# VHH binders against p49116: the designs that were tried, part 267

Target 1, 238 residues: p49116
Amino acid sequence: EGPLLSDTHVTFKLTMPSPMPEYLNVHYICESASRLLFLSMHWARSIPAFQALGQDCNTSLVRACWNELFTLGLAQCAQVMSLSTILAAIVNHLQNSIQEDKLSGDRIKQVMEHIWKLQEFCNSMAKLDIDGYEYAYLKAIVLFSPDHPGLTSTSQIEKFQEKAQMELQDYVQKTYSEDTYRLARILVRLPALRLMSSNITEELFFTGLIGNVSIDSIIPYILKMETAEYNGQITGAS
Below, E stands for the ipSAE of ESMFold2; O stands for the ipSAE of OpenDDE; V2 stands for 0.75 times the mean of E and O plus 0.25 times the DockQ between their complexes.

## First folded at step 20 (VHH)

Design mq6 (framework vhh_7n9e_1)
Fold by ESMFold2-Fast, scan of step 20:
Structure mq6 (fold): chain B 238 residues (1-238), chain A 119 residues (1-119)
Amino acid sequence: as target 1 above (238 residues)
Amino acid sequence: DVQLVESGGGLVQAGGSLRLSCAASGFTFDDYGMYWGRQAPGKGREWVSGISWSSGYTAYASSVKGRFTISRDNAKNTLYLQMNNLKPEDTALYYCATHTPADYPEDYWGQGTQVTVSS
């Protein structure tokens, strides 16, 4: 059988809402995040191995790992999103909420710790200067995780994950041949993704600020979305 | 159609400098790492220098470290190699290349630009 990913699966281009507002607002942040989520889901559904698992299995898989895929996407698209500016705006809003006594101190602490973990992750990926091919295979390794509860095709998922790891190793050894430990440095970053709460990601980027969106409820819809409808969502066209 | 077009080579005396350019088109330049390779007459290909998609990571062959600097301008889809303190041993045809998936047998290479260093 051929490679897990083709060159078309390496391309990952986020189209930001335009124009960018002079001052960041909740609507802009939510739409930017939604476009990234839709791009990530469409990327996953385009992989033949993913579709081969069947609809019930592939939906369960994405429900389990969407936050990890989304976070990798944030790191990969950090520059085009001006992610540091978005995170600064969120922090400013949270500090104002503390002064107005609208949120409990414990909840604010949890959210701030999440933002710090996210910034640390994105900074580590930037320092490693992960390229587009590496991001594609890291996303594939995360997507084909056999260890989530409730998965039915565990052995096949594990084989696809191993194939992703093998193809990433081959790429890194060829491309960064003088850096013997590069692959190890990249792979040890992945466990940090499991420490980030999907509920807090929803609150910061999707539901807590506006729209009451439940990512779990929309994942099946996004995965079944027709190409024209998907393109409308990521470009803002209808 | 993917194209890589090198330029900037020429004849230079030992101790001199040259700046090579590689114009890329037909693919998303800022998603891929790039490298410079060279091939002297009757010798195999030699990897010279590499740069990550964002310029955050650069690497050099031991033979050129400290003398050559790789850089890129993603807005212009252009890769550069600044070559200082050139030696006769640097005489070669210089190629730019994008990284191909490891499962492909060959890297995509441009047609090259000749660098000749006289003593």
Scores: ipSAE 0.000, ipTM 0.172, lowest interface PAE 17.8, mean pLDDT 80

Design mq7 (framework vhh_7n9e_1)
Fold by ESMFold2-Fast, scan of step 20:
Structure mq7 (fold): chain B 238 residues (1-238), chain A 119 residues (1-119)
Amino acid sequence: as target 1 above (238 residues)
Amino acid sequence: DVQLVESGGGLVQAGGSLRLSCAASGFTFDDYGMYWGRQAPGKGREWVSGISWSSGYTAYASSVKGRFTISRDNAKNTLYLQMNNLKPEDTALYYCATHTPANYPEDYWGQGTQVTVSS
């Protein structure tokens, strides 16, 4: 059996909405985030091992881990997205909401803590200078997580996760031979992804969705999209 | 096909310098770390230096640290190795390499460029 991922799974190119507004608004942030989410789902569905698990398992896995995949995508695409600028705009909006009594202090504190955790995660990944190969395998480790509640086929999912870990290890050991602990430094960053609330991610990045559709409810739809439909969404073509 | 083509080797006297180049094609160069290895006559392959995709992280074998500098130009799909203060024991065939999922285990080695350091 061949490798878990092919070269096409290493390439991860986000196309941003154009033009970028002078002052960021919720619509631009939501469109940018939606494109990244769609790219992440399309990435997952293109993996032969993922397809082999079947539709029900695929839906359950992505519902369980979309926030982790999305956060890895934010870190990987931080420069393309100008993520620091987006986060600064969100912080400014939250500060204004305090002054206008629109949100409780407790809620603002929760959201600010989430933003700080996200910034810390992205900064840690940037300092390690994670490449496209490493990101692809980190996403695969996250995707093939056997420990989410309600999953079936957990032994097969665990085997795919172990295969992802083995292939990442081989790459890191060959590329950075003298840095014996690089892999450990990379992997120890992953547990932080589970401490981040998917509900807060949804509020921060997806509030502009028409009809107040939840991410959980659209996942089956996105996974069933034909390639042409998916490409239409990420390019903004009608 | 992934293709790696090394150049810049030659004969040089001890204490001299050489700059090696590796032209990469057939994969998205910017998505991968790259490294240089070498093989001396009658010996196995030795890892020399590695560089991350953005050049933000580099690593060196203890035998070359402080004398060699690895760099890359992603716009040109080219990897470089600047070799200073060369020693006779640096005499080897130098090759560039990358590891890709399509080629697991690793198969992406160039033909190499010969470096000979005279006393």
Scores: ipSAE 0.646, ipTM 0.861, lowest interface PAE 1.5, mean pLDDT 87

Design mq8 (framework vhh_7n9e_1; at its last look DockQ between E and O 0.01; V2 from the best seeds 0.00; counts 0 for: pae E 15.3 > 2, SAP .688 > .668, placed apart)
Fold by OpenDDE, second read of step 21:
Structure mq8 (fold): chain B 238 residues (1-238), chain A 119 residues (1-119)
Amino acid sequence: as target 1 above (238 residues)
Amino acid sequence: DVQLVESGGGLVQAGGSLRLSCAASGFTFDDYGMYWGRQAPGKGREWVSGISWSSGYTAYASSVKGRFTISRDNAKNTLYLQMNNLKPEDTALYYCATHTPATYPEDYWGQGTQVTVSS
């Protein structure tokens, strides 16, 4: 049996909106985030194992893990996105809301902590110098998580996750043979993803673009989006 | 198709230095970690050193630690191995290698370059 992923799944290139504005406005941030989200979802969609689970199960999986996939995408694309600058801009925009007393002290704390967690996670991944192969399989491990509520075909999902884990292990072991703990160092970062609120992520990155529409509600549409439509959106051709 | 071409090997006296190069093609070089291995006559393949995609992480076999330095130039799709203070026991065919989904379940390695260290 062949690998879970192919070379095409290792490549993960985000195209940023152009031109970059002098001031990172909400629209630019949301557009950038949306492109990353679409790229992540279509990445998942392109995996044969994912396709084999069927549309309903696929939708459920993505709904369950989109925040984690998105966050891994942020980490992977942090340089291209200038993530630190984006996060700073988000904080600045948030300050306006704070000044208008639209948020409680507790909410402000939660949002700021979330931003901090995102930054720390991305920094930690950068320190590990995670490569495209490793990211691809980490995303696969996250995607094929059988422990989310309401999932069907959990046995098959588990098998795919195990396959992802094993192939990642093999890669790490062969590439860094005498570093027996690298895999563990990488995998131990995954729990941090589940500590991050999808609601807060949605608020920070997507509210300006989708308004009151939830990411959860648009996931089925993203997954059904034609590749041509996606490419058109990336290139700005509508 | 993945291709790896090693060069830079030769005959050197103990205590000498060599710099090996590996030219990579046929895959997205900066998406993958790379590693050097070696095979001495009559012995199995031995892992020597590995490097992450952006050189932010490196690992070395205990036998070469402090003497060898792995590096890479992603713009040139080239992997390097600087070998200092060479010892006779370092004599081997040195090869660069990578693992991609296309090569699964095997790694891909080049033909290698011979390093011979004389006493």
Scores: ipSAE 0.919, ipTM 0.971, lowest interface PAE 0.4, mean pLDDT 93
Fold by ESMFold2-Fast, scan of step 20:
Structure mq8 (fold): chain B 238 residues (1-238), chain A 119 residues (1-119)
Amino acid sequence: as target 1 above (238 residues)
Amino acid sequence: DVQLVESGGGLVQAGGSLRLSCAASGFTFDDYGMYWGRQAPGKGREWVSGISWSSGYTAYASSVKGRFTISRDNAKNTLYLQMNNLKPEDTALYYCATHTPATYPEDYWGQGTQVTVSS
């Protein structure tokens, strides 16, 4: 059979809202995050293996792993997003919330720890110089996770995950043949994604746009969007 | 489709240097790692060196480490191999190579450029 992904799935281009404001605000951060989320959903829905699982399974799968896909996307697009600048702006906002007693110290500690973990993850991926092929297959490994509760077609999902793992292994072993440690260094980064809180990700990146609606509740609608509407979200085109 | 065209090979005496080039087309060059391989007469393919997309990561076969340097220019879609202190055992046809979804399940090796090192 053919490969799990195509060359079009390796290409992952985020277009940022333009111009970047002099001072970062909630609207700019949320718009940027929304574009990355929509790009990630479009990436997933265009995979033939993903489509083959059927809409109910597809939706459940993405609802379970969107935070992992989003975090991988943040790492992959860190430069184009100026992610370090966005995180600094979020930290500044949180420090102001402490001074005004608007949030508990315990909650702020949780959020700051999440930001630190995110920075550490992105730095480790940058240090490994992860390429588009490697990111695409890491996202596929995360997407085709058979171990989330409530999933149907778990044997088929596991088959696709194993195919993703094998194709990533083949690529790394071909490209860096005598460097037998690179694949292990890459794969050992993935468990950290499961420890990242989706609720804290929503608070950091989607405050002011989603309101009381959770990301996992809007995923079915994003996955069913027409291509033109999808492109409008990821580029800001009308 | 993927195309890789190598150049820069030739005849050189032991201790000499050569710089190989590889012109890539047909795929988004900066999304993929690249590598060099070689094949001596009567022998199988041997991996020589690999480089990540932004040049932040490189790896070398033990036989060439410290003598060869891999590099790339993404603006020119070109891969390079600087070969110093060449030895007769480095004599081989040198290929640049890549592995993309379009080449699956095989990797793609270019046409090669001949390197001959005299004793």
Scores: ipSAE 0.853, ipTM 0.946, lowest interface PAE 0.6, mean pLDDT 89
Fold by ESMFold2, look of step 22:
Structure mq8 (fold): chain B 238 residues (1-238), chain A 119 residues (1-119)
Amino acid sequence: as target 1 above (238 residues)
Amino acid sequence: DVQLVESGGGLVQAGGSLRLSCAASGFTFDDYGMYWGRQAPGKGREWVSGISWSSGYTAYASSVKGRFTISRDNAKNTLYLQMNNLKPEDTALYYCATHTPATYPEDYWGQGTQVTVSS
């Protein structure tokens, strides 16, 4: 009967690793991305509706949508992260991989197309001037998606998603009362998130974690972490 | 530190009702979601029902939906589970739990209260 999100769920402050290296490398990129991932998971875990679904459902939801939440986080934090600089550094690392014959031409095409799609998504969100409340509700809509395979409690998840959609609508209509089509313009951005590959996201941003450890395998651990450990991962202090 | 104490279990005939209570202490109860789980003999834990901090959002496992009702009284730091139309397959140890940023490595849960449903 209360709101799905409170004001504490609007705050989403990413702190970048210090010191920033002279040239960005895979370790800086991976730590920066890891901080965003942990911030996103802590955000999801703090939502009372998410807490009400139980541990197994929580893990299944986050496994299904972590890439979409991460991508929304990239768009929201693009300026503080200097995301365009990070993506340029990734492209330079790809050029080195070509020279060392580590990647096929088809794989390079797939990765470059993914980078282009990510840049287009982030640019479209910036052009719409999406605010922090809107991002919080968009993340909730993505989090409470009932149509992913293997979920339990899908009826209740759908009700939470509908609640998030209704609260976003109410917020947009109140805050942007003279912009009749703002909600529609915002919501049409969401399908692009389903086109983003979690496999390529891992390769672009989590190379230091890729090997015998995947984001899917880490999610149960991340969701069980205490707040102090989350803050250490978000700030790099540990 | 965190303490969850379940009560209200017992032996009941099929079709009967029980109301479980969970007294909570050691944390700010009305800031966190709560849930009930159960463990039948020889089986793993099964999530049963959850409720948000404000009671505005509830969820139920399909096996209990329509028969069980979760509620909470934040003024009394107490979580409830009203169980109606009980069936023998509801026989289990019932425990309340919370999963908050402060709980680690897993959700914290109580010792449980036994519910036994006879034919």
Scores: ipSAE 0.006, ipTM 0.226, lowest interface PAE 15.3, mean pLDDT 81
ESMFold2 (binder alone), look of step 22: mean pLDDT 84; pTM 0.835
OpenDDE, look of step 22: ipSAE 0.787; ipTM 0.913

Design mq9 (framework vhh_7n9e_1)
Fold by ESMFold2-Fast, scan of step 20:
Structure mq9 (fold): chain B 238 residues (1-238), chain A 119 residues (1-119)
Amino acid sequence: as target 1 above (238 residues)
Amino acid sequence: DVQLVESGGGLVQAGGSLRLSCAASGFTFDDYGMYWGRQAPGKGREWVSGISWSSGYTAYASSVKGRFTISRDNAKNTLYLQMNNLKPEDTALYYCATHTPAGYPEDYWGQGTQVTVSS
């Protein structure tokens, strides 16, 4: 029995569309988000433990947790993406939409609350100075969640989650030995991911690309893609 | 394969200073936290200090806090330990270390650099 993840799973490098436009537009935001989503799904699919669960279980797990994986990816890649600039542009657009009565007040409130939760999450991760190893294992913990409704093989999933938790603990305890509370500070950030709406994430980051199709409906297709197709989506090559 | 090469040790009188360096290779240095440990004759390994990937977080053993400073240069794949106000009790072989999946279940330790503090 080897480690749950390899060094290749710790490495998580987002290739942004280049160059960044001077004025952010929906196409740039959606292309950037899509690259991150595909990178996240390729990351999950490359894990031997994930592959061992079988295609049906793989699909169910990713459908249940894609928003959590995507949000962790946003936090990890926040600087590469200039995420704060993207979120500021979205907020400005929403403020203008309020003045022009283009969106309902309830919807604007929900979207603004989501953006503030996302900003708070990313800021908390930045303050903790989470590294590539820690992010990889946090993603593994959310991926191997046995508690989503409708899952089969929950015992095996739980064992992989426990293995992820143990390996993260070992890393943190070795690296910051006398800081006995660092692991708890990291893990307590995770429940917030489940409070964020996948529908609002789709609206903010994917509307211009997906339009009338949900991410949930395309996940089985993405997971069945060949490696070359994944690489094309990650780099923008066709 | 992960390689860690320490340097900068030597003989120094109590109250003196030394700066240790650790050259890292074989892994993506800025994806991992790094730490220093030491082993005195007849004693087990003792953790000394740790640093996060961007230097945004550091931690120190109570015995060295205020006297030692850990730092890193990600462009040079190098970890440092600045040791001030050295005491005879700091005499040990000093190791830089990291924990990566490739070392599972063990962490990686360098060969060490000897620090001897005379009274």
Scores: ipSAE 0.859, ipTM 0.948, lowest interface PAE 0.5, mean pLDDT 89
Fold by OpenDDE, second read of step 21:
Structure mq9 (fold): chain B 238 residues (1-238), chain A 119 residues (1-119)
Amino acid sequence: as target 1 above (238 residues)
Amino acid sequence: DVQLVESGGGLVQAGGSLRLSCAASGFTFDDYGMYWGRQAPGKGREWVSGISWSSGYTAYASSVKGRFTISRDNAKNTLYLQMNNLKPEDTALYYCATHTPAGYPEDYWGQGTQVTVSS
């Protein structure tokens, strides 16, 4: 009955596809996003508490929060990913679609607003200068959210979330003792994640790679993927 | 037994630099995050900087950010703290410690090395 997270859960290293193309095409964006998604889910899998919930519950949790985890990952890996450049490329691609009259005005607005929300969120996290420990705990809090519909073992999930929150609190108190309200400032950012559409995220980052296959449908597969397979995929993707 | 032995402290003028070292033994060094803390006379312990086990992440207290750099050599079981642009308010006993999440297991820390920054 140790802590929810260990130091092994703090490390979150995203490896980008290599080489970087001169033009960030849809494939590069989707590949980058996929790597982040896999890394995020693999991270979740590495948590003993997560493992303890069982496959069904794990799948349900990840299905419920993958967008939030992914978004936190984007924020955390924004520099490595050159997120601003990726988002710009996405916008450019969107412009092409607009020119082809493939999207309604309302849809365009929704997508653009979503991109704005993503940018704003990531910028806000950068401004807060969130460190690896804080990100780990925030991801844990998001992962172990008991308030999603259809979840089993909600009491246990809640306990894990509380544990994550408590450990974060203690960490922040110890690490940033001079900043009395840092915890609050960090936690207050989490609601923004719930405002983001998973469908739009999927469309922006994954459509070019998975086609008509939903992230929801591949989550069980990703969660069952062996670490060696995952690593092989990352290294062999180029 | 876990042992952490700090070195590199001393007297330095404001604006000067020091590099602290922490030799670790008695545990698998590369399995644990590490951090530097400090304690000024009459004050409590203060977290200064932390580094993950793989050096993947580093963190700094706001008071030292931009001036201090934490690093580690896992092959040598050694933690480092490069301190630049030192200020009188940085005067303290600096100690290295294992950086674990809140709760179990407890952090281990050394005896510390004294850093004194004169005006």
Scores: ipSAE 0.000, ipTM 0.234, lowest interface PAE 12.2, mean pLDDT 87

Design pa1 (framework vhh_7n9e_1)
Fold by ESMFold2-Fast, scan of step 20:
Structure pa1 (fold): chain B 238 residues (1-238), chain A 119 residues (1-119)
Amino acid sequence: as target 1 above (238 residues)
Amino acid sequence: DVQLVESGGGLVQAGGSLRLSCAASGFRFSEYGMYWGRQAPGKGREWVSGISGDSSYTAYADSVEGRFTISRDNAKNTLYLQMNNLKPEDTALYYCTTYEYSGRPEDYWGQGTQVTVSS
């Protein structure tokens, strides 16, 4: 029964590749993003409620929400990642490339719009000064979303999401007791995550992946990694 | 190497009870979630129930909630499924799995134990 999340689930420490290059490149950005993705999936796997669901359900949940979890992770780790510097480098590359191999001006526009939405999301979270407990519960609310197509355990998932919402409410009311509207200001930010394209996230952050590997295709393998393998991925140990 | 061995199946009349066991070896049992699944003749695999490594959380398919209880004994490396108020539609091969199941030929699923519920 117990609480949905423990103090261990509040700890979310991203270790960046070292050293940071003088000029950002695709491989550094991809390595940084991959570490955040692996950290996020390891975080999800450590939740007892998540563990209680079947493997097919676990895989389906993460496949459906990885972009939302990743975006929350970007916001939470924005300072550690120097995210603003990474996004500026991506924007500069896009503007200088002048897309000549294909004529999709609409695609460039969609990508730029995505970057600006991401910047605004991260800025809003920073302005609200979201703490580690709040991030953990927001990630849990996103993870236990019962409304994605194809899920087979929707009633159980809904129960876990409701528990996450109730525990976030309890935490915010006790910790920020004089800020009556804080919870509402936090929750109203979540719908924006679903408007962000996972395909554009892959293009921006995971372009350095070898071959035609999609995030969707690697999720089952990441979720099955031993703890030592996860630690290797998030620290870059071979 | 991971090994899972199910037992406790049999023939039972509607409304009866059975207790299934799964003996596990080859991994740190208490650190991993454990699951019961089933497969009826001509049907695909159906998830039945799951339990966290520390037993703090359990989950059930809607079709079995209130009738089945999953539990584990980490000292004995054993998973249990207590099945009450059995129905003919519960007839299936029951197997246990862990979170690490890969879906490949050498997967760590047990051979299963047959449960048959007469109408």
Scores: ipSAE 0.602, ipTM 0.823, lowest interface PAE 1.2, mean pLDDT 85

Design pa10 (framework vhh_7n9e_1)
Fold by ESMFold2-Fast, scan of step 20:
Structure pa10 (fold): chain B 238 residues (1-238), chain A 119 residues (1-119)
Amino acid sequence: as target 1 above (238 residues)
Amino acid sequence: DVQLVESGGGLVQAGGSLRLSCAASGFRFSEYGMYWGRQAPGKGREWVSGISGDSSYTAYADSVEGRFTISRDNAKNTLYLQMNNLKPEDTALYYCAIYEYSGRPEDYWGQGTQVTVSS
């Protein structure tokens, strides 16, 4: 077997909706998030090791980890997405909802705590100056997680995760040879991803897309899209 | 229109071997991962083995690992499954399917080829 990821899998380019509205609205935020989600799903589909796993296994992996992949994507694309501006708009909307007595205080607290955890994660990754290769391998480690409940073929998934970890280690040791503990600093960031609620991510970023269904429910359909159809979604092409 | 046609099934004694083929048409064969699945009478569908579009990666269900080998010939638009050391519990309808193809799940499957292993 060759490397788990090639240079094509390192490339991760988000194309934002155009034109950007003068004031951010739910539609723009949902469209931007949807493009990132579709890009993340297409990235996963393109990995030869992922293609080799059964369709049920592939679907189960992505349904279990989409929030972790999406959050890594938010961190990686934070600048191009103007994530800080999007989060500020969401916070402003939540504060106005409190004043108008539209949402419960407990729910708003949960959402605000989620936003702060997301900001802390993105800031941490920025401070570490995580590069494109490191992001690609972190996404692969998250994708090939054998420890989610209900997964079959866990032995194969574990093999691919270990290969991702090995190749990340090799890359970091060669590229950042003077920083002996860089890999450890990067890897200790991953557990925080599992503590972030997928339900709150859906509420913040996908209200316009999913309506009354979950992202978990639509993952199988996204994974089955043809490349041309996928490109139409991420570029807004007719 | 996508078409998948399986062949190579038959009756074989336990410990024997069979080679299944899946002839594919209607799509860019080398751009898609493919898999073999099976369904025994009265049981649900079971994934057996998968292979990436470029043949660089393969994966197997625990029940067949070491006994089955998946391969493909992209020049001939054909997927193969070499089955060795067959057991009675391998008796099933074997079908091939495409990963990442648009449509309903049933649109990914061929008609299948029956494999019967006698004890």
Scores: ipSAE 0.462, ipTM 0.767, lowest interface PAE 2.1, mean pLDDT 84

Design pa100 (framework vhh_7n9e_1)
Fold by ESMFold2-Fast, scan of step 20:
Structure pa100 (fold): chain B 238 residues (1-238), chain A 119 residues (1-119)
Amino acid sequence: as target 1 above (238 residues)
Amino acid sequence: DVQLVESGGGLVQAGGSLRLSCAASGFRFSDYGMYWGRQAPGKGREWVSGISGDSSYTAYADSVEGRFTISRDNAKNTLYLQMNNLKPEDTALYYCATYEYSGRPEDYWGQGTQVTVSS
């Protein structure tokens, strides 16, 4: 069998809505996040190993890990997105919400803790200077996770995860041969992704996109979209 | 207009072999993953095997790993399933499917081909 990921799967290019508004608003943040989410779903769909697992398994895997993939994408695309500016705007909105008595102090605290965890994760990845190949394989490791409840064919999923881990190890040892502990430092960042609440991610980034349904409810529909249809859906252009 | 037509099923004794075929038309066959599923009487649908559009990757349900082999011929728009060491629990209606048409009526996945394994 060839490598799990090809050069095309290492390339991850987010196209931001243009132009960036002078004042950030919910619409711009939602559109930016939707583009990243759809890019992440399209990325997963393009992997031959993922294609081989079948649609029910594909849907289950992505439903289970979309928040981890999205968060890795935020870290990878933090510069392109001006993520720090977006997070600052969200914090300002939260301060306004408490002043208007629209949100409880306990909920504000939960959301602020989520933002701090997200910032800490993105900062740790930036400090490690994670490259495009490493991001691609970290995404593959979280995508092919055999330990989510309700999954079928877990042995095959585990095989693909192990292949991702092996190929990442080979790459890091070859490319960063002088840094004996780099792989360990990278891998210990992954458990933090499981501590991020998908419900809070939806509230922060997808308010106004999903209406009354959750992200995991729309994933089957996103996975069925063609690339052209995907672009039309997020921009309203044909 | 997607058409999937399965063939190759039949009655076989335990330990025997069968080769299933699925003739596909109405879409760009090589651009999509292809799948075999099955449904035994009184049971829900079970995914059996899948293959990427370019044939570089295959996957199998734990129950058939090592016994079944999925393959495809993109020039002929045909999907295959080689079934070896068949067991009575493999008795089912076998159908092929593609991800583009998941969630569509069953007729988009074909009528299926019956496999019966005697003990």
Scores: ipSAE 0.566, ipTM 0.818, lowest interface PAE 1.7, mean pLDDT 84

